# VHH binders against Iron-regulated protein A (irpA), part 21

Target 1, 312 residues: Iron-regulated protein A (irpA), of Synechococcus elongatus (p12608)
Amino acid sequence: LITNQTIQGFVDQVVVPSYVSVAAGATQLEQALQTYQQAPTAANLEAARQAWRVARDRWEQTECFAFGPADSEGFDGAMDTWPIDRQGLKTAAAQPVEQREDSRKGFHAIEELLFAATEPTLSDRQHLVILATDLTKQAQGLVTRWQQASDQPAYRSVLLSAGSTDSAYPTLNAAGTEIVQGLVDSLSEVASEKIGGPLETQEPDRFESFVSRNTLSDLRNNWTGAWNVYRGQRSDGVAAGSLQQRLQQQHPVIAQQLDQQFATARQALWAIPEPIETNLASPRGKVAVLTAQTAIAAVSDTLERQVLPLVQ
Short names: E, the ipSAE of ESMFold2; O, the ipSAE of OpenDDE; V2, 0.75 times the mean of E and O plus 0.25 times the DockQ between their complexes.

## First folded at step 7 (VHH; framework vhh_8cml_1)

Design m3 (from n15 with S110E; at its last look DockQ between E and O 0.70; V2 from the best seeds 0.00; counts 0 for: pae E 10.2 > 2)
Fold by ESMFold2, look of step 7:
Structure m3 (fold): chain B 312 residues (1-312), chain A 124 residues (1-124)
Amino acid sequence: as target 1 above (312 residues)
Amino acid sequence: EVQLVESGGGLVQPGGSLRLSCAASGRTFSSYAMGWFRQAPGQEREFVALISRSGGSTDYSDSAKGRFTISRDNAKNTVYLQMNSLKPEDTGVYFCAAKRGYSYYPTSAEYDYWGQGTQVTVSS
């Protein structure tokens, strides 16, 4: 089922462009926070908040392929650790960011300082620039680890070497397993933890981006990232050699089921009234959230039960 | 489904060292973040250490920081806890725990799979 074209498309049409997009978003956020620090108007605050949401959107589309350097070299931890240490973050302004625990930096540390109060303080504005500069460095470092060889091969090269008997992916199916497992793990986490946790506990601050009211966007971007991997490209259509195309050719019943389940999950997820964090208070909101949870779980279940065996 | 079996516990003098192992069986060990928790009699389980799926990120409780090191070998489906400078307050049953996904939580409520535990006794 998995070909060299499948792996190359996954890397070159989805993964690398996604991480480049994250780095561009982080750079734009850093610039918006510098502008806000220098001219703290309401307009500049809103521009900085929107730049955070854009960078966050791009980052959340990468969750299903965090299996390489993002995880193993600590980029995901540095960029996306949650919950944060709120008390430690309050005292950390003098602490060099390179020496901080992951719980005192990254997207959610920026989120806390930028959104929790009506307006950030002068000290917060200075701290925000430091945090955004580090976020940009981490995002650019992740791009470098995928695209550029150093004392380690570029991760692009690691994946494109799949099928070599000496590689980290000794068969094409080993790379395929990683790709499909990433989809399963991301969508399962969305259904069971990101939606399921807050729904079970009825605690809206269990939603990961509660502070900014951005959790629904995070979930929609998790879906979008998975959809892009499945289709093999970030634009509309189906990429040649993609998982979707290969399934359509070799297992059309499974492909039809997955296509419908993805569509149903999208419809349910986009039907949730914003913000998701307050919808647990109403029966209509809870039904919408539960419907989306069930639909996302169905995609993950089909991938795990019917597609994973085909690449193992 | 994943099954976790701890080993390496025992009786040790204060200041001594132990290395705990947690062998995982079942599919896709590399899909799980792993944690170590401990429980003294009559107490709730307390967080000790966690490690990301690949081992790139770790976290420790205040009491473990600087003395304990969590590590993993995904080729051997094993997670380890190296415990140095042991103190009597480290006494308890140590549990290995696993959760799927990329999130890293220092609380027991977030872990889906648990071992049966291994006893560590630090006796003065």
Scores: ipSAE 0.005, ipTM 0.388, lowest interface PAE 10.2, mean pLDDT 88
Fold by OpenDDE, look of step 7:
Structure m3 (fold): chain B 312 residues (1-312), chain A 124 residues (1-124)
Amino acid sequence: as target 1 above (312 residues)
Amino acid sequence: EVQLVESGGGLVQPGGSLRLSCAASGRTFSSYAMGWFRQAPGQEREFVALISRSGGSTDYSDSAKGRFTISRDNAKNTVYLQMNSLKPEDTGVYFCAAKRGYSYYPTSAEYDYWGQGTQVTVSS
């Protein structure tokens, strides 16, 4: 099922471009927050908030492949730990960000300050710039780790060498397993935790991006990221050698099912009233959210039960 | 489904050390972030430490920081908590927890599986 072309497409058409996009978004956010720091106008605040949302959306498209450096070198934790330590964040403003625990930095730390009910203070604006600078550093570091060799080989090379004698992935299927497991895990998390937690307790503040009211965007971008990996590219269409194409060729029944399930999940996610945080308790919102949860879980289940065994 | 079994708890004097272990069942251990929580008598369960899937990221509660170290061996399907400089306030049942996925959550609400717990008692 998995070929060199599959891995190549995954890495060069999805993973690396996605992380590059994240780094660019982080840079823009940093610039916006610098601007806001220098001129704390309502317009600049809104511009910074928009920049955060853009950067966040791009990041959420990467969650299904947070294996490798994102995990092993701590980039994911540094960028996307949730929930944040709110008390610690307030007291740690003077602490070098590189020394902070993951719960006191990253996207959600920035979110906490930037989307607060009250306008950021001078200290908050300074803190925001520090946080954004670190976020950019982390994002760029992640890109570098994938693209460039240092003390360790570029992770791109690690995956592309799958099946080679000295590779961390002894077979193409090993690499395939990593990819499919990432899809399974990320979508399962979306269904069971990101949606499931708040839905179960009816507590909207358990949504990950509750402060910014950006949770629904996060969820949609989680789907988008998974869909990109499945298709082997970020642009419209299906990449040659992609998981989707290979399934269509070798297991058309599974492919058809999965394609339909992805579509159903998409429809359900985009049918949720905006924002999800304020609609969770409404009858319409509850049904919509449950429908989305069920649909996403179905995608994950099919991947786990029917696709994963094909690559193991 | 993942089953978690804690071990290594016991009675120790203040200033002493313990090393807790948590063995996980199944073949997907590396797909889970692992955490340690504790519950003192009459209190709510509280976060102690978290480690990412590969071990590249860790997080600690304020009380644990500088004294406790979380680590894992994916080859052995085991997560560890080295506890040094123990205090009477560290007394409680310590629980191992597993969280599937890539998101990093230093909170109990996000974990999928829990162990039965192991008793840690720090007393002179």
Scores: ipSAE 0.227, ipTM 0.660, lowest interface PAE 3.0, mean pLDDT 93
ESMFold2 (binder alone), look of step 7: mean pLDDT 82; pTM 0.838

Design m4 (from n15 with D59K; at its last look DockQ between E and O 0.08; V2 from the best seeds 0.00; counts 0 for: pae E 11.4 > 2, placed apart)
Fold by OpenDDE, look of step 7:
Structure m4 (fold): chain B 312 residues (1-312), chain A 124 residues (1-124)
Amino acid sequence: as target 1 above (312 residues)
Amino acid sequence: EVQLVESGGGLVQPGGSLRLSCAASGRTFSSYAMGWFRQAPGQEREFVALISRSGGSTKYSDSAKGRFTISRDNAKNTVYLQMNSLKPEDTGVYFCAAKRGYSYYPTSASYDYWGQGTQVTVSS
């Protein structure tokens, strides 16, 4: 099922471009926050908030492949730990950001300050710039780790060497397993935790991006990221050698089912009233959210039960 | 489904050490972030430590920092908690937990699977 072309497409058309996009988004956010710091106008605040949403959306498309450096070198934790330590964040302003716990930095730390009910103070604006600078550093570091060799080989090379005895992936299927497991786990998390937690307790503040009211965007981008991996590219269409194409060729019944389930999940996610945080308690909102949860879980289950065994 | 089984608990004097182990079933251990939680009598379960899938990242509660070390051996499907300089307030049932996905959550609600727990008692 998995070929060299599959891995190459995954790495070069999805993973690396996605992280590059994240780094670019982080940079733009940093610039926006610098501008806001220098000129704290309502327009500049809104521009910074929009920049955060853009950067966040791009990041959420990467969640299904946060293995490798994102995990092993702590980039994911530094960028996207949730929940944040709100009390600690307030007192940590003087602490070098590189020394902070993950719960006191990253996207959600920026979110807490940037989307507060009251406008950021001078101190907050300064803190935001520090946080954004670190976020950019982390994002760029992650890109570098994938693209460039240092004390360790570029992780791109690690995956592309799958099937070699000296590779962390001794077989193509080992690499395939990493990819499919990432899809399974990320979508399961979306269904059971990101949606499931708040839905179960009916507590909107359990949504990950509750402060910014950006949770629904996060969820949609989680789907988008998974869909990109499945298709082997970020642009419209199906990449040659992608998981989707290979399934279509070798297991058309599974492919058809999965394609339909992805579509159903997409439809359900985009049918949720905006924002999800304020609609969770409404009858319509509850049904829509449950429908989305069920649909996303179905995708994960199919991947886990029918696709994963094909690559293990 | 992942089954988790804790071991290594017991009675220890203040200032003593214990090493807890948690053995996980299944073939996908490396796909899970692992965590340790504890529950003292009459109290809610609280976060102690977390380790990422690869072991490259760890997190600790304030009370655990400097005294506890979480580690894992993916080849053995096992996560460990080395506890040094134990205090009476560390007494409780310690639970191993597994979390799917890549998100970093130091909250109990985020974990998918739990062990039955192992009793740790620190007393003179």
Scores: ipSAE 0.327, ipTM 0.700, lowest interface PAE 1.9, mean pLDDT 93
Fold by ESMFold2, look of step 7:
Structure m4 (fold): chain B 312 residues (1-312), chain A 124 residues (1-124)
Amino acid sequence: as target 1 above (312 residues)
Amino acid sequence: EVQLVESGGGLVQPGGSLRLSCAASGRTFSSYAMGWFRQAPGQEREFVALISRSGGSTKYSDSAKGRFTISRDNAKNTVYLQMNSLKPEDTGVYFCAAKRGYSYYPTSASYDYWGQGTQVTVSS
């Protein structure tokens, strides 16, 4: 099922452009926070908040390929640790960001200072710029780890050499397994933990982006990221050599089922009214959330039970 | 949460063999890449071997290559380390670790769950 074209499309049409997009979003957030610090108007605050949401959206589309450097080299920890240490964050303003634990930096540290109060203080605005500069550094570092060789090969090269000597992926199927498992893991986590956790506890503040009320957007972007990997590209259509195209050619019943399941999950997830955090209070809201949970789990289940064996 | 319990350590002579086991409980074992690390007294934990979630890919430290084999049985939620041609410098506490995903460059910082360790002593 998995070809060299499949792997190259995954890396070059989805993964690398997505991380470049994250770095661009982080840079724009940093610039918006610098502008807000210098001119703390309501318009500049709103622009900074929207820049955070844009950068967050782009980041959340990368979840299903967080394997490799994002995970093992600490980028995910530095950028996306939650929960944060709220008290430690307040006292950390004088601490160099390079020396901080992950619970005092990244997206959720910025989220706390930018969204928790109606308006950030002067000290918060200065702190936000420091945090956004580090976020940009981390996002750019992740791009570098995928695109550029140093004392270790670019991760792009590691994946594109699947089936070759000294690759971490000694066969095409090993790389295919990583790609499909990434989809399974991301969608399973959305259904069971990101949605299921707060539903089970009935605690809206267990939603990861509760402070900004951005959790539903996070979930929709997790779906979008998985959809992009399945289709082999970030734009409309189906990429040549993509998992979707290969399944259409070799296992059309599975492909039709997955296409329908992705569409059903999208419809259910987009039918949840914003913000998801308030939907735990009403029976209709709970039904909408449960419907989305079930639909996302179905995609993950089909990938795990029917597609994953085809690449192992 | 995943809990990991190592077994199979012991005293062996140089040139001997041991097979370590790591039994996992909790969340779906097949969602985790598994690793073995070791720690000699007064030293940092050192990477020994990594196996991908499916078992299709493995990686070894330079000292383990050609002598150690990592494997897994997802039906039994167990990962193994077969250690052959053991040397005194292999002495240490061996830890099983679990992480989501796979990395070409595994470090101890990327692992989410750890066992308590099993002692391996290679001495004449």
Scores: ipSAE 0.000, ipTM 0.267, lowest interface PAE 11.4, mean pLDDT 87
ESMFold2 (binder alone), look of step 7: mean pLDDT 83; pTM 0.848

Design m5 (from n15 with D59Y S108D; at its last look DockQ between E and O 0.06; V2 from the best seeds 0.00; counts 0 for: pae E 10.0 > 2, placed apart)
Fold by ESMFold2, look of step 7:
Structure m5 (fold): chain B 312 residues (1-312), chain A 124 residues (1-124)
Amino acid sequence: as target 1 above (312 residues)
Amino acid sequence: EVQLVESGGGLVQPGGSLRLSCAASGRTFSSYAMGWFRQAPGQEREFVALISRSGGSTYYSDSAKGRFTISRDNAKNTVYLQMNSLKPEDTGVYFCAAKRGYSYYPTDASYDYWGQGTQVTVSS
């Protein structure tokens, strides 16, 4: 099922462009926060908040390939640790950010200072720039680790070497397993943790981006990221050699089921009214959330039970 | 957020078998990949086995391959390690661990939760 073209498309058409997009979004967020610090107007605050949402959107499309450097080299931890240490964040303003624990930096630390109050304080505005500069550094570092060799090979090269004798992926199926497992883990986490946790506890502040009311966008971007990996490109259509195309050719019943399940999950997820955090209080909102949870879990289940065995 | 409790360790003769169990608390057990590690006195913990969230993928260290089998029962929130053909070199404390996600590069640094360990002793 998995070919060299499958792996190359995954890396070159989805992973690398997605991380480049994240780094560009982080840079724009940093610039918006610098402008806001220099001129703290309501318009500049809104521009900074919007820049955070854009960078967050781009980041959340990368969840299903957070293996490799994002995981093992601490980029995901530095950028996306949640929950944050709110008290420690307030007292950490003078602490060099590169020496901080992950719970005091990244997207959610910025979210807290930028969104929790009606407007950030002077101290918060100074702190926000420091945090955004670090976020940009981490996002750029992740791009570098995928694209450029140093003491270690570029991770692009690690994946494209799949099937070679000294590759970390000794067979094409080993690389395929990583790709499919990433899809399974991301969508399963959305259903069981990101939706299921808050739904089970009935505590809206257990939604990951509760502070900014951005959780529904996060979930929709998680779906989009998984959809892009499945079809092998970020634009509309189906890439040649993609997992979707290979399944259509070799296992058309599974492909038809999976295509339908992705579509059903999208429809359900986009039917949830914004913000998801208020929907736990209404019966119709709760039904919409449960429907989306079930539909996303179905995608993950098909990937795990029917597709994973084909690449192992 | 998840608590892990190992059991099933003990003293066995070389060539014997043991089955370790790791009971997890919480309804989110199926959200985690599960691993077994071991630590001999004076040594660093070493990877033994890894199983994906559903049990669809398993990975073993070179020393465990062919002798040990990892499995899980998500309905019972339990992961198992069946150890056959035990050798004195297998002696140590065996730890159950849980991680979010799954990767081809197992390492103890990527695991979020750890059990207290259970002693396995293989006499000579």
Scores: ipSAE 0.006, ipTM 0.376, lowest interface PAE 10.0, mean pLDDT 87
Fold by OpenDDE, look of step 7:
Structure m5 (fold): chain B 312 residues (1-312), chain A 124 residues (1-124)
Amino acid sequence: as target 1 above (312 residues)
Amino acid sequence: EVQLVESGGGLVQPGGSLRLSCAASGRTFSSYAMGWFRQAPGQEREFVALISRSGGSTYYSDSAKGRFTISRDNAKNTVYLQMNSLKPEDTGVYFCAAKRGYSYYPTDASYDYWGQGTQVTVSS
């Protein structure tokens, strides 16, 4: 099922471009926050908030492949630990960001300050710049680890060497397993935790991006990220050698099922009233959220039960 | 399926230290983030610490910060909790848990597998 072309497409058409996009978004956010720090106007605040949303959306498209450097070198934790330590964040403004716990930095730390009910103070604006600078550093670091060799080989090379002697992935299927498991786990997490947690307790503040009211965007971008990996590219269409194409060729019934399930999940996610945080308790919202949860879980289940065994 | 077995609990004086271990069965240990939870008598189970699949990231409860350290050895299929400066309020049954995914949720509902727990008692 998995070929060199599959892995190459995954890495070069999805993973690396996605992280590059994240780094670019982080850079833009940093610039916006610098501008806001220098000139704290309502317009600049809104521009910074929009920049955060853009950067966040791009990041959420990467959650299905947070293995490798994102995990092993702590980039994911540094960028996207949730929930944040709100009390610690307020008191740690003077602490070097590189020394901070992951719960006191990253997207959600920036979110807490940037989307507060009251406008950021001078101190907050300065803190935001520090946080954004670190976020950019982390994002760029992640790109570098994928693209460039240093003390360790570029992770791109690690995956592309799958099946070779001394490879971290002894077979193509090993690499395939990593990819498919990432899809399974990320979508399961979306269904059971990101949606499931708040839904179960009816506590909107358990949504990750509750402060910014950006949770629904996060969820939609989680789907988009998974869909990109499945298709082997970020643009419209199906990449040659992608998981989707290979399944279409070798297991058309499974492919058709997955395609339909992805579509159903997409429809359900985009049918949720905005914002999800304020609609969770409404009859219509609750049904919509449950529908989305069920649809996303179905995708994960099919991947886990029908696709994963094909690559293990 | 992953089976988890905790060890290292016991009686310790305030200010003392303990190191808990959790051994996992199977070949998929490195596919799971690992967490520690605890349950005091008459209380609900609470989050203590989480470590990512590779060990590159960690997350602690406020009560654990600065005193506890979570670590793991994937070659040994084991996760550890080094507990220093123990207090009577740290008394309880400590549970090891395995979590799928990449996010750092400190809720027990996020974890797929649990150990039976090991008793930690801090008393003078």
Scores: ipSAE 0.336, ipTM 0.720, lowest interface PAE 2.4, mean pLDDT 93
ESMFold2 (binder alone), look of step 7: mean pLDDT 81; pTM 0.837

## First folded at step 8 (VHH; framework vhh_8cml_1)

Design p1 (from n15 with R27F; at its last look DockQ between E and O 0.87; V2 from the best seeds 0.00; counts 0 for: pae E 3.7 > 2)
Fold by OpenDDE, look of step 8:
Structure p1 (fold): chain B 312 residues (1-312), chain A 124 residues (1-124)
Amino acid sequence: as target 1 above (312 residues)
Amino acid sequence: EVQLVESGGGLVQPGGSLRLSCAASGFTFSSYAMGWFRQAPGQEREFVALISRSGGSTDYSDSAKGRFTISRDNAKNTVYLQMNSLKPEDTGVYFCAAKRGYSYYPTSASYDYWGQGTQVTVSS
């Protein structure tokens, strides 16, 4: 099922471009926050908030492939630990960001200060710039680890060497397993935790991006990220050698099922009233959220039960 | 069958140290983030520490920070919790838990598998 073309498409058409996009978003956010620090106008605040949302959306498209450097070298933790240590964040303003716990930096730390009910203080504005600078550093570091060799080979090369005797992935299927498991786990997490937790307890503040009211965007971008991996590209269509194409060729029934399930999940996610945080308690909102949860879970289940065994 | 078996608990004096271990079986250990939780008598289960799949990322509760260290050995399917400078308020049953995915939730409901727990008692 998995070929060298599959892996190459995954890496070069999806993973690397996605992380490059994240780094660009982080850079723009940093700039916006610098501007806001220098001129704390309402317009600049809104611009910074919008920049955060853009950067966050791009990041959420990478959740299904947070393996490799993102995990092993701590980039994911540094960028996207949740929940944050709110008390610690307030007291740690003077602590070098590099020395901070993951719960005191990253997207959600910025979110906490930038989207607070009250406008950021001078100290907050300074803190935001520090946080954003670190976020950019982390994002760029992640890109570098994928693209460039240093003391260790570029992770791109690691995956592309799958099937070689000295590779961290001794078979193409080993690499395939990594990819499919990432899809399974990320979508399962979306269904059972990101959506499921708040839905079960009816506590909107359990949504990951509750402060910014950006949770629904996160979820939609989680779907988008998974869809991109499945299709082997970020643009419309299906990439040659992609998981989707290979399944269409070898297991057309499974492919058709997955295509339908992805579509159903998309429809359900985009049918949720905005924002999800304020609509969770409404009858219409609750039904919509549950529908989306069920649909996403179905995708994950099919991947786990029917696709994962094909690559193991 | 999925199993998480905690060990290393016991009675220690304030200021003492313990190292907890959790041996995992019945699932692909390296595909799961691992966590430690604890429950004191009459209290709810609370988050203590988390470690990512590869061990590259960790997180701690405020109480654990600076005193506790979570680590893992994927070759041994084991997660550890080194506890230093123990206090009486650290007394409780400590649970090992496994979680799928890349996000780290301190909520117990987010974890897929749990151990039976090991008793830690800090008393003079």
Scores: ipSAE 0.243, ipTM 0.661, lowest interface PAE 2.8, mean pLDDT 93
Fold by ESMFold2, look of step 8:
Structure p1 (fold): chain B 312 residues (1-312), chain A 124 residues (1-124)
Amino acid sequence: as target 1 above (312 residues)
Amino acid sequence: EVQLVESGGGLVQPGGSLRLSCAASGFTFSSYAMGWFRQAPGQEREFVALISRSGGSTDYSDSAKGRFTISRDNAKNTVYLQMNSLKPEDTGVYFCAAKRGYSYYPTSASYDYWGQGTQVTVSS
C-alpha cells in the first residue's frame, strides 16, 4: 500500500512545510511580544494574543507526526507540555529556561502569562519574551532536525530512505506503519483525552487551552493535520501517491468509509459553538461535544482496525 | 491481556532509597507515555512523575523534584522510579500508568492502563 511517493509526499508536502510554518509563527509571536514589552498598549497586547493563536494553530496541525525528533529529543515536551505548573512558573523567571522542567515553558506557559489576566504585569511582559525566544529556538531546532544532517541524519533522509540499508525503516511498510500509527494516536487522544477528560470530570478548565479559550481551535487543527496527512498535502485535493489515493485504488470500501468518517468528524467539530468550555453545561452543547467525540473516535478506530493491518 | 506490574516497594527509614520497577505487557510499550502516581489512604491519587514515549522528556511533581528520577527501557518494556531521600510523607501505594499519544496530561483521569500498585512505607 505504501510507496516511495507516499512517503515523499508525506514528508515534503505535509511534515516539513508544517514545521517551517510553526517556526515562522513562533518568530512572529516573539516579535509581537518584544513590541508589546517595549510599548504595552492594548493594540500590541491584542496583536501578541493573535500571534499566539496563529502559532498555536500551526503547531496543533503537527500533532499526528510528533514521532522521531519531536518526541525523542524533547521538542514536543518543551513546546507543548500541559498542564503547566502555575505556581512554579511564577517563581521561575530567574531560572534559565534551558534548565526548567517542561511544565514551566512552551505554548501553555506563554498562554498563562498572556491570557490569564486582563493585562500582563511588567514582570510578565519580560518573562513572556524569554519564553517566546525559547519557543522560537525549539521550533527552529525541530525544522533543522528534519532538514539538516549533523551528528544524526536529517529525519527527512531517514524516512525517504525507507526500505534501504541507510534507514531505520527496513521496509516501506515500516514507514507506513509510523504514519498510520501517528494518525491513530493523535485522533484517539483527541477523542479520549482532549475531549473525554473534561467530559468525564465535567470541569471546563480541563480543556487544554481553557485559559485562552482556544481549545476548539486546537481540536479543529488536530483534525486538519490528520486530514492533510491522509490526503498527502496541505492544499485542497488528493495528492498522487497519498494514503487516501492508495486506499481508493486498492481498498475502495475502506477508503469510502474513511472519507465519510473524516467528513462526519469535521461537520461535528465545526458545529460546536465557541467556546467549547461553556458547552459542558447544557444538554444541547453536551450532545454536540459527544457527537464530535464519537465521530473522531470512529476515524481512529477505522485507521487502527482496518488500515494498520494493511501496512504491517 | 494488558498488564502493568509494579515491584520494588517496601519499608524504609527516612532518608533511605527505593527503586520501583513497572513491567509492561500486552500492548506496544514504546507507543505510551508512562507515569507514576501515589495514593495515601483517604486521598486522591497524586501525580509523581512522567516520561515521554522515547524517554526524551520528563516532568515531576514539586514534592518529587530533585529526589526522584523516572526512566524507561523500551527494549525491556519497563519503567523505573528511583526514589532518594525518602520522607514519611512519601508513604503510600505507588501506581504506574500508561497513556497513549504524544501530549502529556499528568492527571489520573487521562491514563488508559494502571498497575495494581506497590506499597512504599517510610517509617517515622
Scores: ipSAE 0.344, ipTM 0.706, lowest interface PAE 3.7, mean pLDDT 90
ESMFold2 (binder alone), look of step 8: mean pLDDT 84; pTM 0.848

